# VH-VL binders against q9hc84r5073to5261: the designs that were tried, part 12

Target 1, 189 residues: q9hc84r5073to5261
Amino acid sequence: CICSMWGGSHYSTFDGTSYTFRGNCTYVLMREIHARFGNLSLYLDNHYCTASATAAAARCPRALSIHYKSMDIVLTVTMVHGKEEGLILFDQIPVSSGFSKNGVLVSVLGTTTMRVDIPALGVSVTFNGQVFQARLPYSLFHNNTEGQCGTCTNNQRDDCLQRDGTTAASCKDMAKTWLVPDSRKDGCW

## First folded at step 1 (VH-VL)

Design t09 (framework fv_trastuzumab)
Fold by ESMFold2-Fast, scan of step 1:
Structure t09 (fold): chain C 189 residues (1-189), chain A 121 residues (1-121), chain B 107 residues (1-107)
Amino acid sequence: as target 1 above (189 residues)
Amino acid sequence: EVQLVESGGGLVQPGGSLRLSCAASGFTFTSYYIHWVRQAPGKGLEWVARINPSGGSTRYADSVKGRFTISADTSKNTAYLQMNSLRAEDTAVYYCARDLEYSSSWYFDYWGQGTLVTVSS
Amino acid sequence: DIQMTQSPSSLSASVGDRVTITCRASQSISDYVAWYQQKPGKAPKLLIYAASSLQSGVPSRFSGSRSGTDFTLTISSLQPEDFATYYCQQSYYTPLTFGQGTKVEIK
């Protein structure tokens, strides 16, 4: 199952359902329903690309966070000497391309394209500050995912699964329910 | 190494003012929220305030809102807690603690040693 | 505000014992709980975050778990350096709130 986001607000779920959602907070992209593989979880932090605060204003991803077992990995893009550069924080410590620990590998292609691999699970996540993609094996994660990326069931009928366990008519409505409580962003509760 | 060092505590009369400082070193100051957490003698922990040094955004506990002001000087890597209209119930050890800005939850991985504030006549 | 009710307030244990401390949230807070250890005269130290994630550098004898709104900190085999006060903290909604603490004392 492959989930992606591009253009700041366009999403494709693990089962291929497409939708548009403009968030300005941190949301659960994916988490395990039942903790089977280290409680793997993905979070996306969104912000406005410009100072414009209108509902139609473009959104941009600010950071992608990965939780796996006892580890937290944060992928973001920062300015270094006037140049955009990928920054990977592994348990709150900056690490370089090629770092690995406890079965998690990180790498950077060019200056901004960050990649995290968990080979034992066949999991790969990429982020460059604009586009996100997560790849999970159907054989391990089927019937055990929820979040903005949907259910990974090979059935689009259940893709818009909301936090409360009900299915929304629109995945745009579903996406809003995956807000991380007490998000750090202004406008989040 | 990561360090947070508090200073500015002392004895003050009810209604008085004190300013606490939290000097940070060993990390990128603007990548972390800085929080103040206090502990009254023999009691538990109470969250007081936070600041994002990068953007300047602040939040306060209701018990101190309007009396305390948190601020940060990024050129000195220092956060401050200005405490006005102090009351006996503000007597506590005040800790500063850091919290990663991009964390999905609020947790304090490094704390300062604490500074004692005593409000008494 | 979210209340964290921590129990017991104190317990007596011997080196080698399995110790469990419980914290109950007044409402559903998912996995947004952290656990801290505090020794007399010292600042608290983070042990567990996100209910069950072990902080880097913390011994593996410490573990956290969740069942609904109940959160448990377990020390599988108590060591002399573990005699301390332990606090839970909810990270779900501001204001951030702590449990009242559990003092683990030598038997």
Scores: ipSAE 0.007, ipTM 0.501, lowest interface PAE 9.1, mean pLDDT 86

Design t10 (framework fv_trastuzumab)
Fold by ESMFold2-Fast, scan of step 1:
Structure t10 (fold): chain C 189 residues (1-189), chain A 121 residues (1-121), chain B 107 residues (1-107)
Amino acid sequence: as target 1 above (189 residues)
Amino acid sequence: EVQLVESGGGLVQPGGSLRLSCAASGFTFSSYWIHWVRQAPGKGLEWVARISGDSGSTRYADSVKGRFTISADTSKNTAYLQMNSLRAEDTAVYYCAREDYYGSGTYFDYWGQGTLVTVSS
Amino acid sequence: DIQMTQSPSSLSASVGDRVTITCRASQSIYSYVAWYQQKPGKAPKLLIYAASSLQSGVPSRFSGSRSGTDFTLTISSLQPEDFATYYCQQGYSTPYTFGQGTKVEIK
């Protein structure tokens, strides 16, 4: 199952449903419904690309977060002497390409394309500050994912599953319901 | 300028039906959710129903489920509230209100002027 | 359903006074609270969203704050146009619910 986001607002779910959603907060991209594989969870933190804060304004992904077992990995892009560089935080500590711990491998291709692999699960996540892609084996994750990436069921009918367990007619409407409440970001709107 | 204009209110007998309209202008209708919020005379505000201007996805308050139907016509930039099996306790000013479709949390940033529905024998 | 309880139900104040209105949620709703102003015969107007964010075009004398499940709307220096009824609203989950309202009256 492959889920992707590009252009700051265009999404393709695990079952291939395409939609556009312009969020300005942190949203659940994917999480396990039942905690079978370390409670794997993916979050995308969005912001406005410019100081414009209108509904039509362009959105830019700020960070991609991965929770697996007791570990938190954050992928983001930072400016170093005027150049964009990928930054990977493993449990809040910066790590370099080639780092690995507890079955999680991180790497950086070029200066900005970050990749996280969990080989035991066949999971791979890539982020470069503009495009996101998550690859999950259907055999392990079928019928056990929810979030903005939808269900991994090979059936688009259930792709727009909302946080309350109902299915929206449009995945654009579904996407808003995966907002992550965060007291650290009180005032997120 | 963002504008929402309600119409269709009036006097109706218990058990009767009425259809309210909410005409929207000054924004892209399909990018926002439209809500109906009512207020009984001298009382507070009560949320009734919502619809997505894009998908038509709907939600209702338990007090109106099965009796009220919210719908939208994007070609006319208009949302509707079809009210059936009206009761005296449905007497209220009905407001339509806009929610930013891409925002976080549900907040009603623009409201119409309201239309009065009186259910009385 | 999430209940929003406002206090007080009414208060009398003079121009220039500092007015505080409180609202308590029956459960955690994070900061998903809005405050509205309503004048007689008019529709409500959004003042504050996300507990503390000031809506565009609203005077800076209005402010909102959160402490757990308690939310406060403050008017730092009451003006003649501020005599109205104020409502809090939770925007966390359906059904969206409002407080019962607080009427701010002239002394």
Scores: ipSAE 0.007, ipTM 0.519, lowest interface PAE 11.1, mean pLDDT 85

Design t11 (framework fv_trastuzumab)
Fold by ESMFold2-Fast, scan of step 1:
Structure t11 (fold): chain C 189 residues (1-189), chain A 123 residues (1-123), chain B 107 residues (1-107)
Amino acid sequence: as target 1 above (189 residues)
Amino acid sequence: EVQLVESGGGLVQPGGSLRLSCAASGFTFSDYWIHWVRQAPGKGLEWVARISPYSGSTRYADSVKGRFTISADTSKNTAYLQMNSLRAEDTAVYYCARGTYYDILTGYSLDYWGQGTLVTVSS
Amino acid sequence: DIQMTQSPSSLSASVGDRVTITCRASQSISSYVAWYQQKPGKAPKLLIYAASSLQSGVPSRFSGSRSGTDFTLTISSLQPEDFATYYCQQSYSTPLTFGQGTKVEIK
């Protein structure tokens, strides 16, 4: 199952449903319904690309966070000497390409494309500050995912699963229910 | 109104155990990191541990690893610090503090602190 | 671990003075520095975060700045309520570490 986000607001769920959502807070991209594989969870922090905060304004991903077992990995892009560089924080400690710990491997291609692999689970997550992609094996994660990436069931009818367990007619409406409650910052909605 | 209230401090003999509680109110508990920071009498601040109630992720200072366990109960909006194998050098006021969840690019500051609870490890 | 070294350890000042406290990180930590004020018998209070951002409710006489791995807390025109101990803290990575503290006392 492959979930992607691009252009700051365009999403494709694990089952291939496409939708557009302009969030400006932190949202659950994916989490396990039942904690079978380390309670794997993915979060995306969105913000306005510029100081202009209007409903139609472009949104930019600020950071992608991965929780696996007791570990937290944060992927973000920072400005260093006038250029963008990827920054990977492994439990809040900056790490370099090639770092690995407890079955998690991180790597950087070029200066901004960050990748996290969990080989034992066949999981890989890529983020470069513009585009996100998560790849999860159907055989392990089927019927056990929820969030903005939808269900990994090979059935688009249940893709727009909301936080309260009901299915919305529109995945755009579903996406807003995956807000992390206190990710609220001024202008965040 | 954001409030953090510590409890559970007291006098304990070396080798003993004690559990501290940090009751949170006035904010959504699961959206913030909860930290424990201690201060020995007349000394500076020392970070002890932190937890993310949302993800369950924990981190500890080397001085307490294997002896202290931090946990959180989101249904009660309460964080705990279980302290085992206590030593004289663990004597300190223990503060519970809130870290900002959404401040990933600027790191975590400790914006609200409890009043502290005194732990004295002595015979 | 990242070490934060504060200077001076203490200073004596009069009301109305400009007070400067410096903190040096043992490695590059970008702007991940917070400053706290602690009065005797009380919990620390956040003054500055992200090296230079003033916490809500903190008087404008407090300011923070960064130069490489050097961080400065400045109090323009010291007031009677400002006599306290000040701590810097790196918020870059765990373990979070604090400077040794600077006691600002009456001259």
Scores: ipSAE 0.005, ipTM 0.481, lowest interface PAE 12.6, mean pLDDT 84

Design t12 (framework fv_trastuzumab)
Fold by ESMFold2-Fast, scan of step 1:
Structure t12 (fold): chain C 189 residues (1-189), chain A 117 residues (1-117), chain B 107 residues (1-107)
Amino acid sequence: as target 1 above (189 residues)
Amino acid sequence: EVQLVESGGGLVQPGGSLRLSCAASGFTFSSYYIHWVRQAPGKGLEWVARISGSGGDTRYADSVKGRFTISADTSKNTAYLQMNSLRAEDTAVYYCARSLYWYFDVWGQGTLVTVSS
Amino acid sequence: DIQMTQSPSSLSASVGDRVTITCRASQDISSYVAWYQQKPGKAPKLLIYYASSLQSGVPSRFSGSRSGTDFTLTISSLQPEDFATYYCQQYYSYPWTFGQGTKVEIK
């Protein structure tokens, strides 16, 4: 099952449903319904460009967070001397391409494309600040995913599964329900 | 100012029908779900039905499915609950409530429905 | 359906008391619990959402917490206007269900 996000607002779910959602807070991209494989969870943190955006040179950086077992891996992009550079935080500590710990491997292609692999699960996640892709084996994760990436069931009819277990007619409406509370005090939708 | 105002409650005989209205103001109706939550005299809260403000995504509690129909008129910012084949057990105050994330942040004043001979 | 069981069903308290009411879910519902206050003849009012988040305009004496499948609403110093019935609600899974209510009565 493959889930992608591109252009900052365009999504393709694990079963291939496409939709557009402009998030301004932290949302659950994917998590296990039943904790079978380390309670794997993916979050997309969108920096909303508000009144403070001018202080940040009008930038709206994004971060992708991966929670696996007790580990927290954050992928984000920063500007260094006018050039974009990937930054990977492993349990809040910056790490370099080639770092590995407890069955999790991180790497960077070029300067901005970050990748996290969990080989034991066949899981791969990539992020460059603008495009996200998560690859999960159907054999392990079928019928056990929820979030903005939808269900991994090979059936688009259940892709717009909302937080409360009902199915929305539009995945754009579904996407709103995966908001992580307290991600942003003001301006969250 | 965000408000929900119910109307249409009253006394009806068993087997009869009644239509409730929920008029919304002060927010973008189509962006929220509108729910009906009822409370029998002296008892707790029971969720009954929901509809998206854009109209078309409906869900019902098992106790009312097949008898009640929820609808919405987005141009009037109003949701309706058509109640058919009413039973004594349907006697309750019916509240209209809105949600974005299925906790109910705004409630109407309620309208009493009494099903009795 | 997920059952929400509240305890106690009622309690008597005096102004200034610390009041604690609990709600237990029949299964893991993460933090998807809201708490409501209802005064006689009035509609319920949202107090807490996502187990511990205080709704805007609600006094800071109200707080919520979670421990596994157990949820607690605490009023740190009861005021005269707090005598009411309180309900928990899970919104983790359809259908949404409420606890049976806890009536907080004047002593």
Scores: ipSAE 0.007, ipTM 0.527, lowest interface PAE 10.9, mean pLDDT 84

Design t13 (framework fv_trastuzumab)
Fold by ESMFold2-Fast, scan of step 1:
Structure t13 (fold): chain C 189 residues (1-189), chain A 122 residues (1-122), chain B 107 residues (1-107)
Amino acid sequence: as target 1 above (189 residues)
Amino acid sequence: EVQLVESGGGLVQPGGSLRLSCAASGFTFSYYGIHWVRQAPGKGLEWVARISGSGGSTRYADSVKGRFTISADTSKNTAYLQMNSLRAEDTAVYYCARDTIFGVATYYMDVWGQGTLVTVSS
Amino acid sequence: DIQMTQSPSSLSASVGDRVTITCRASQSISSYVAWYQQKPGKAPKLLIYAASSLQSGVPSRFSGSRSGTDFTLTISSLQPEDFATYYCQQSYSTPYTFGQGTKVEIK
C-alpha cells in the first residue's frame, strides 16, 4: 500500500483514492489500529517551527514525524547559508545520511529528499518538505491502518474512514477529522 | 547531555512575587516547548504553564491565569515563570520540563529539571 | 477541564507480582495519555506516551493500554526499583491534567 501527498494539498490514499485537503495544523497520516508492528504512526505537521524559524507571524516549514516502537524520527527542512537542506532528528538528535539504529535506516538523497526505511517490515517513507510518500506491505498492514492515508484494504469504499469510525462521503471531509489536538497553535483546524 | 536546571525559588509572603528560571543545555532550545509543573508538599502533580521554545505560544492553567506569566529568552536558552500575587496555595516544588518534538501537539514531557521550592508563608 | 481519575490511590505488592493501575478520562481524549514514574525526592520520569508507546530506556516490563476513555499501566513483574508513585496525564487539551497518583509500595 502506497500513500502520497504532493503540491501541498493533493493526497492519494493507500487504496488509490485521490482528494484535495488544505490543512494548516498537525494531522495523523497513518497509524496502526491494533499495535502489531511497533505502533507505527506517521504525522504531518504543516507548520513546524525549527531553530532556523521564529514564532509569531513567521512561516515555518512542514515536518513529517514517524513513530516506531520507542523511536521518534522527524523529517523537516532547514536553511543553511540561504539554501534548503533536509534535517532529520532521531529521538530529538540531528543525524546524518547513513545513520541506523534498532532496525531503522536513514538516508538523504541529494540535499533535501529524506528517506526512512524499516527493512524488517518492508516500510519506506520519503519526504522533502513538500512531497510525501509512504510504502507499507499489504500483507502486514492490511485492515490495520487509519488516518488521512485511508485504509490499506484494496477497497476504495472504506478509504474515507473518519476518526469517529464512520465513513465520510468525501475524503476531504474525512481528512479534517484526523487533526491532532493542538492547543499550541492558534487557528488550527 | 540534555539538562534543565531550575532556580529562583524561596520564601515569600502572600501577595509577593518571584521569578523562576529554567536554564536549558545540551539541545536546540527553540525546537522544544517548556512546561512548568508544580507539586505541593505531599500532593500530586499540577500542570501550570507552557511556552514554545521560539516564544510564540503560551498556555496557562486556570488557577494561575492573570497572576503568572511564562516567557523565554532564546538567546540565553532560558524559560522564566514570573509569579505575582502569590498565595499560600502556590507553595510547591516547581519543575520545568521539556516536551517532545514528536507529534508536536501532544506535549509529552521527556526531560525534567530537579525542581525548585517555593514557599508562600507569613 | 478534562478530569483524570486514577485508581487505586495506593497498593502494596511483592517483587514478581503483576501490578495494574488505571486512569479514566472524563471525556474522549483519543490516545493522548502519558504515564510518569516519580521516586521519592526526585523529578518525574516519562514511562509511556501516546497511551501505549514505551519511552526509550524504559524496561519492557512496563506497558500501557487504552480502552475507550480507560487507560491502564501494567508492570508485568514488579522489581524493587519500581517502588514509586505513578501518574497519568492527558495532553489532549489545556489545562493538561494529571491523575492524583498511585503509590506502589513493595511488601
Scores: ipSAE 0.008, ipTM 0.506, lowest interface PAE 9.0, mean pLDDT 83

Design t14 (framework fv_trastuzumab)
Fold by ESMFold2-Fast, scan of step 1:
Structure t14 (fold): chain C 189 residues (1-189), chain A 121 residues (1-121), chain B 107 residues (1-107)
Amino acid sequence: as target 1 above (189 residues)
Amino acid sequence: EVQLVESGGGLVQPGGSLRLSCAASGFTFSSYSIHWVRQAPGKGLEWVARISYSGGYTRYADSVKGRFTISADTSKNTAYLQMNSLRAEDTAVYYCAREVDTAMVWYFDLWGQGTLVTVSS
Amino acid sequence: DIQMTQSPSSLSASVGDRVTITCRASQSISSYVAWYQQKPGKAPKLLIYAASSLQSGVPSRFSGSRSGTDFTLTISSLQPEDFATYYCQQYNSYPLTFGQGTKVEIK
């Protein structure tokens, strides 16, 4: 199963349903319904701020967060000497391309394209601040995903699964139900 | 020079009002959320209020809700704290502080020098 | 509200000493803790954020760590300019709360 987001608001679910959604908070892109594989979860934070000592870095970019076996990996883009550069935080600590810990491997292609691999699960996630793609084996994750990326069932009819377990008529309506309440963010709690 | 400068503190009677100003310079004011943190004489730090970088969202400590109002004027690069119905317990040095991250992490990388507010009869 | 309890309330130390200050959260707050230094008559200064990340420009003798809901600030070799009051702060949820402070005094 492959889920993608591009152009800041265009989504393609694991089963290939396309929709457009504009959100300003953190949303569940994908999580396991049953915690079978380290409670794997993917979040898109549409307004992520990192500590900044300069005025140029005050704007908050998007960030993609991965939770796996109590590890938190954040992928975001920051400005370094006026140029965009990928930043990978592993449990809030910056790490470099080639870093590996507890079965998770991170890498950076060029300066901005970040990639996380979990080889034991055949999982790969890429993000460059603008485009996101997650690849999950159907054999492991079928009937066990929910979120903005849909159900990974090889059936588009159930893709718009909402947080309350019902199916929306449009995935645009479904997408907003995957809001992550966050008391630390304006208007998102 | 990146700085925050507070003004408007002074001596006021219980029940009175004061308006504090926090003037920002050396950085893009509209890109940062501003907080007020106070410190009573000889005591620790207490968070008071926050205004988001957009100006659209405000938060207050329960001890000041309904009495204090935080606002900002981006054309003047200044945040304000309007303090009404002041009590002796509001006596403190009031610091203006800049939030490092606007949306999700609320700690302070830049503080003003503070302005003293004394509420006494 | 999340209570942040600092220990000790004060300590006496000599230049060159290793100093450890502890802060305990009343609830789970992940690593959303910052540490500040305040000298008499001055505003607080950020030292550590995200429990263990050193702020730019802060000497490497300062470090932070986390164990569950327990957070520590360590000064590996105390310098004369380090005599100050130190505060922890949680930023997991509103209202933002600080520890009561630990005063580091000359022995």
Scores: ipSAE 0.007, ipTM 0.498, lowest interface PAE 11.1, mean pLDDT 85

Design t15 (framework fv_trastuzumab)
Fold by ESMFold2-Fast, scan of step 1:
Structure t15 (fold): chain C 189 residues (1-189), chain A 121 residues (1-121), chain B 107 residues (1-107)
Amino acid sequence: as target 1 above (189 residues)
Amino acid sequence: EVQLVESGGGLVQPGGSLRLSCAASGFTFDSYYIHWVRQAPGKGLEWVARISPSGGYTRYADSVKGRFTISADTSKNTAYLQMNSLRAEDTAVYYCARHYDYVWGSYGDYWGQGTLVTVSS
Amino acid sequence: DIQMTQSPSSLSASVGDRVTITCRASQSISSYVAWYQQKPGKAPKLLIYAASSLESGVPSRFSGSRSGTDFTLTISSLQPEDFATYYCQQDYSYPLTFGQGTKVEIK
């Protein structure tokens, strides 16, 4: 199952349903319904600001966050010598391309395309600050995903599954229900 | 080491006021949310209020809204809970907690020892 | 408000036992659940966050899991220092809410 986001607002779910959603906050892209494989979870933060809110500037970049087996990985972009470069935080610590820990491998392709692989699960996630793609094996994650990426069931009829367990007529309406409470932000509860 | 130390608790009559302090040390105070959580004698935990790292954003439980005010003085690394119009049901041990605020939630990774507030005539 | 219902309210166990404590959310909250341990007269101590992530310094005998809106804290082999009251907490939506607590007592 493959889920993508491009153009800042265009989504394609694991079962191929397309929709447009402009979110301003942090949303669940995907998570396991029943924890089977490290409680794998993916989040998209549309305004990622570092822990220092006192020095807050005008605009924060996007960040993709991955949770797996008690590990937290954040993919975002930062400015280095006037050019955007990928920044990968592994348990809050910056790491370089080629870093590997507890079955998780990270790499950077070019200067901005970050990639995380979990080979034991056949999982791969890529992000460059604007475009996202997650690949999950159907055999492992079948009927066990929820979030903006929909269900991994090979059936588009259940793709617009909302947080409360009901199915919306529009995946655009479904997407907003996957809002994450983010105590760093108060304009989007 | 990270430490949070509460003070200001005591005995007060219904309708009275009390100000609790939470003195923080061992970490960058203005990088974390600070929460107040209370526990009535023999009862469970109840969330009360929180303040953002900048001090600009606050939230309160409905049971204390309009009566309690949370604030912070970054120059002193101290958070405060001003409690007005106190009622018997506000009797509890009050804890302050530092919240590690990450995309997967808001949970208290370090807590103070607590300070007892008794509201009784 | 999101209600967190814990069961059992208390249990008696012996050292070496496997102990399971359950917490049910009144609505879908994804994995936004933390577990705390509280000993008499002491402040709560974080054990688990994000439903299944073990806090640094917490013994590996503690684990958390999720099944829908049901959350479980498991102690694989109970030790003498584990006799305490355990609380679940949802951090999905304000106000933050706790379960009623489960007291683990010596048999």
Scores: ipSAE 0.012, ipTM 0.558, lowest interface PAE 8.9, mean pLDDT 86

Design t16 (framework fv_trastuzumab)
Fold by ESMFold2-Fast, scan of step 1:
Structure t16 (fold): chain C 189 residues (1-189), chain A 120 residues (1-120), chain B 107 residues (1-107)
Amino acid sequence: as target 1 above (189 residues)
Amino acid sequence: EVQLVESGGGLVQPGGSLRLSCAASGFTFSSYYIHWVRQAPGKGLEWVARIYPGGGYTRYADSVKGRFTISADTSKNTAYLQMNSLRAEDTAVYYCARDLPWYEGAFDIWGQGTLVTVSS
Amino acid sequence: DIQMTQSPSSLSASVGDRVTITCRASQGISSYVAWYQQKPGKAPKLLIYAASSLQSGVPSRFSGSRSGTDFTLTISSLQPEDFATYYCQQYDSYPFTFGQGTKVEIK
């Protein structure tokens, strides 16, 4: 199952349903319904202000967060010497391309495309600040995903699954329900 | 090290006022929500209020709305809970707490607590 | 407000026992549940967040699980330092609400 976001607001769910959603806060992209594989979870923060990037900065970048077991990995793009570079925070500590710990590998392709692999699960996530793609094996994750990426069931009819367990008429309406409660960031309402 | 330290608790009469302080150290204070959670003697936990110090965004439990005011001074890395019109049912140990990144409401760091007793 | 109902209110156990504590939400809260341990005179300590994620530094004998609106905290082999009161908490929506607590006592 492959879920992607591109063009800043266009989504394609794990079962291939396309929709457009513009959110300002943090949303659940995907999480396990039943914690089978380390409670794997993906979040997209649309307004990620780092400690050195204040609300007064022109605009805060996006960040994609991965939670796996007890580990938190944040992918975002920062300015280094006047150029955009990917920044990977592993449990809040910056790490370099080629870092690995507890079965999680991180790498950077070029200067901005970050990749996280969990080989034991066949999971791969890529993010460059504007586009993301998450690849999860159907054999391991079928019938066990929820979030803006929808269900991994090979059935688009159930893709717009909302937080309350009902199916929305449109996936744009579904996407709103995956808001992380009371997001903390300036610029979120 | 990351820590929160409460102060300002004490004995007050019903209708009185008290201000609690929560001093933060070891993390970027303006980037985290700070919450107050209380516990009446021998009872369970009750969420009271929160503030996002970097933006001044506040939220309160219905039981304290209009009586309690939460504030923060980012230059001192300190959050405050101003408690007015205190009632006997406000008697509790008051904890300040910080939540985990990305898991607002999951409190990873707690202060030691400060006891507020409202009694005649 | 979302009500969190814990069971049992207290239990007696011996070192080495498997202990389970349950918590039921009055409505769907997905996996937005945390579990805390509190010892007398001390602040609560976070054990589990997101229903099943183990907090850094917490022993692996602690685990959490979810089934619908039912949440379980399990201690696989109880140790002397585990005798305490345990609380569940939902953080799906404000106001955040806690269960009434489960006291784990020495048998």
Scores: ipSAE 0.005, ipTM 0.483, lowest interface PAE 13.6, mean pLDDT 85

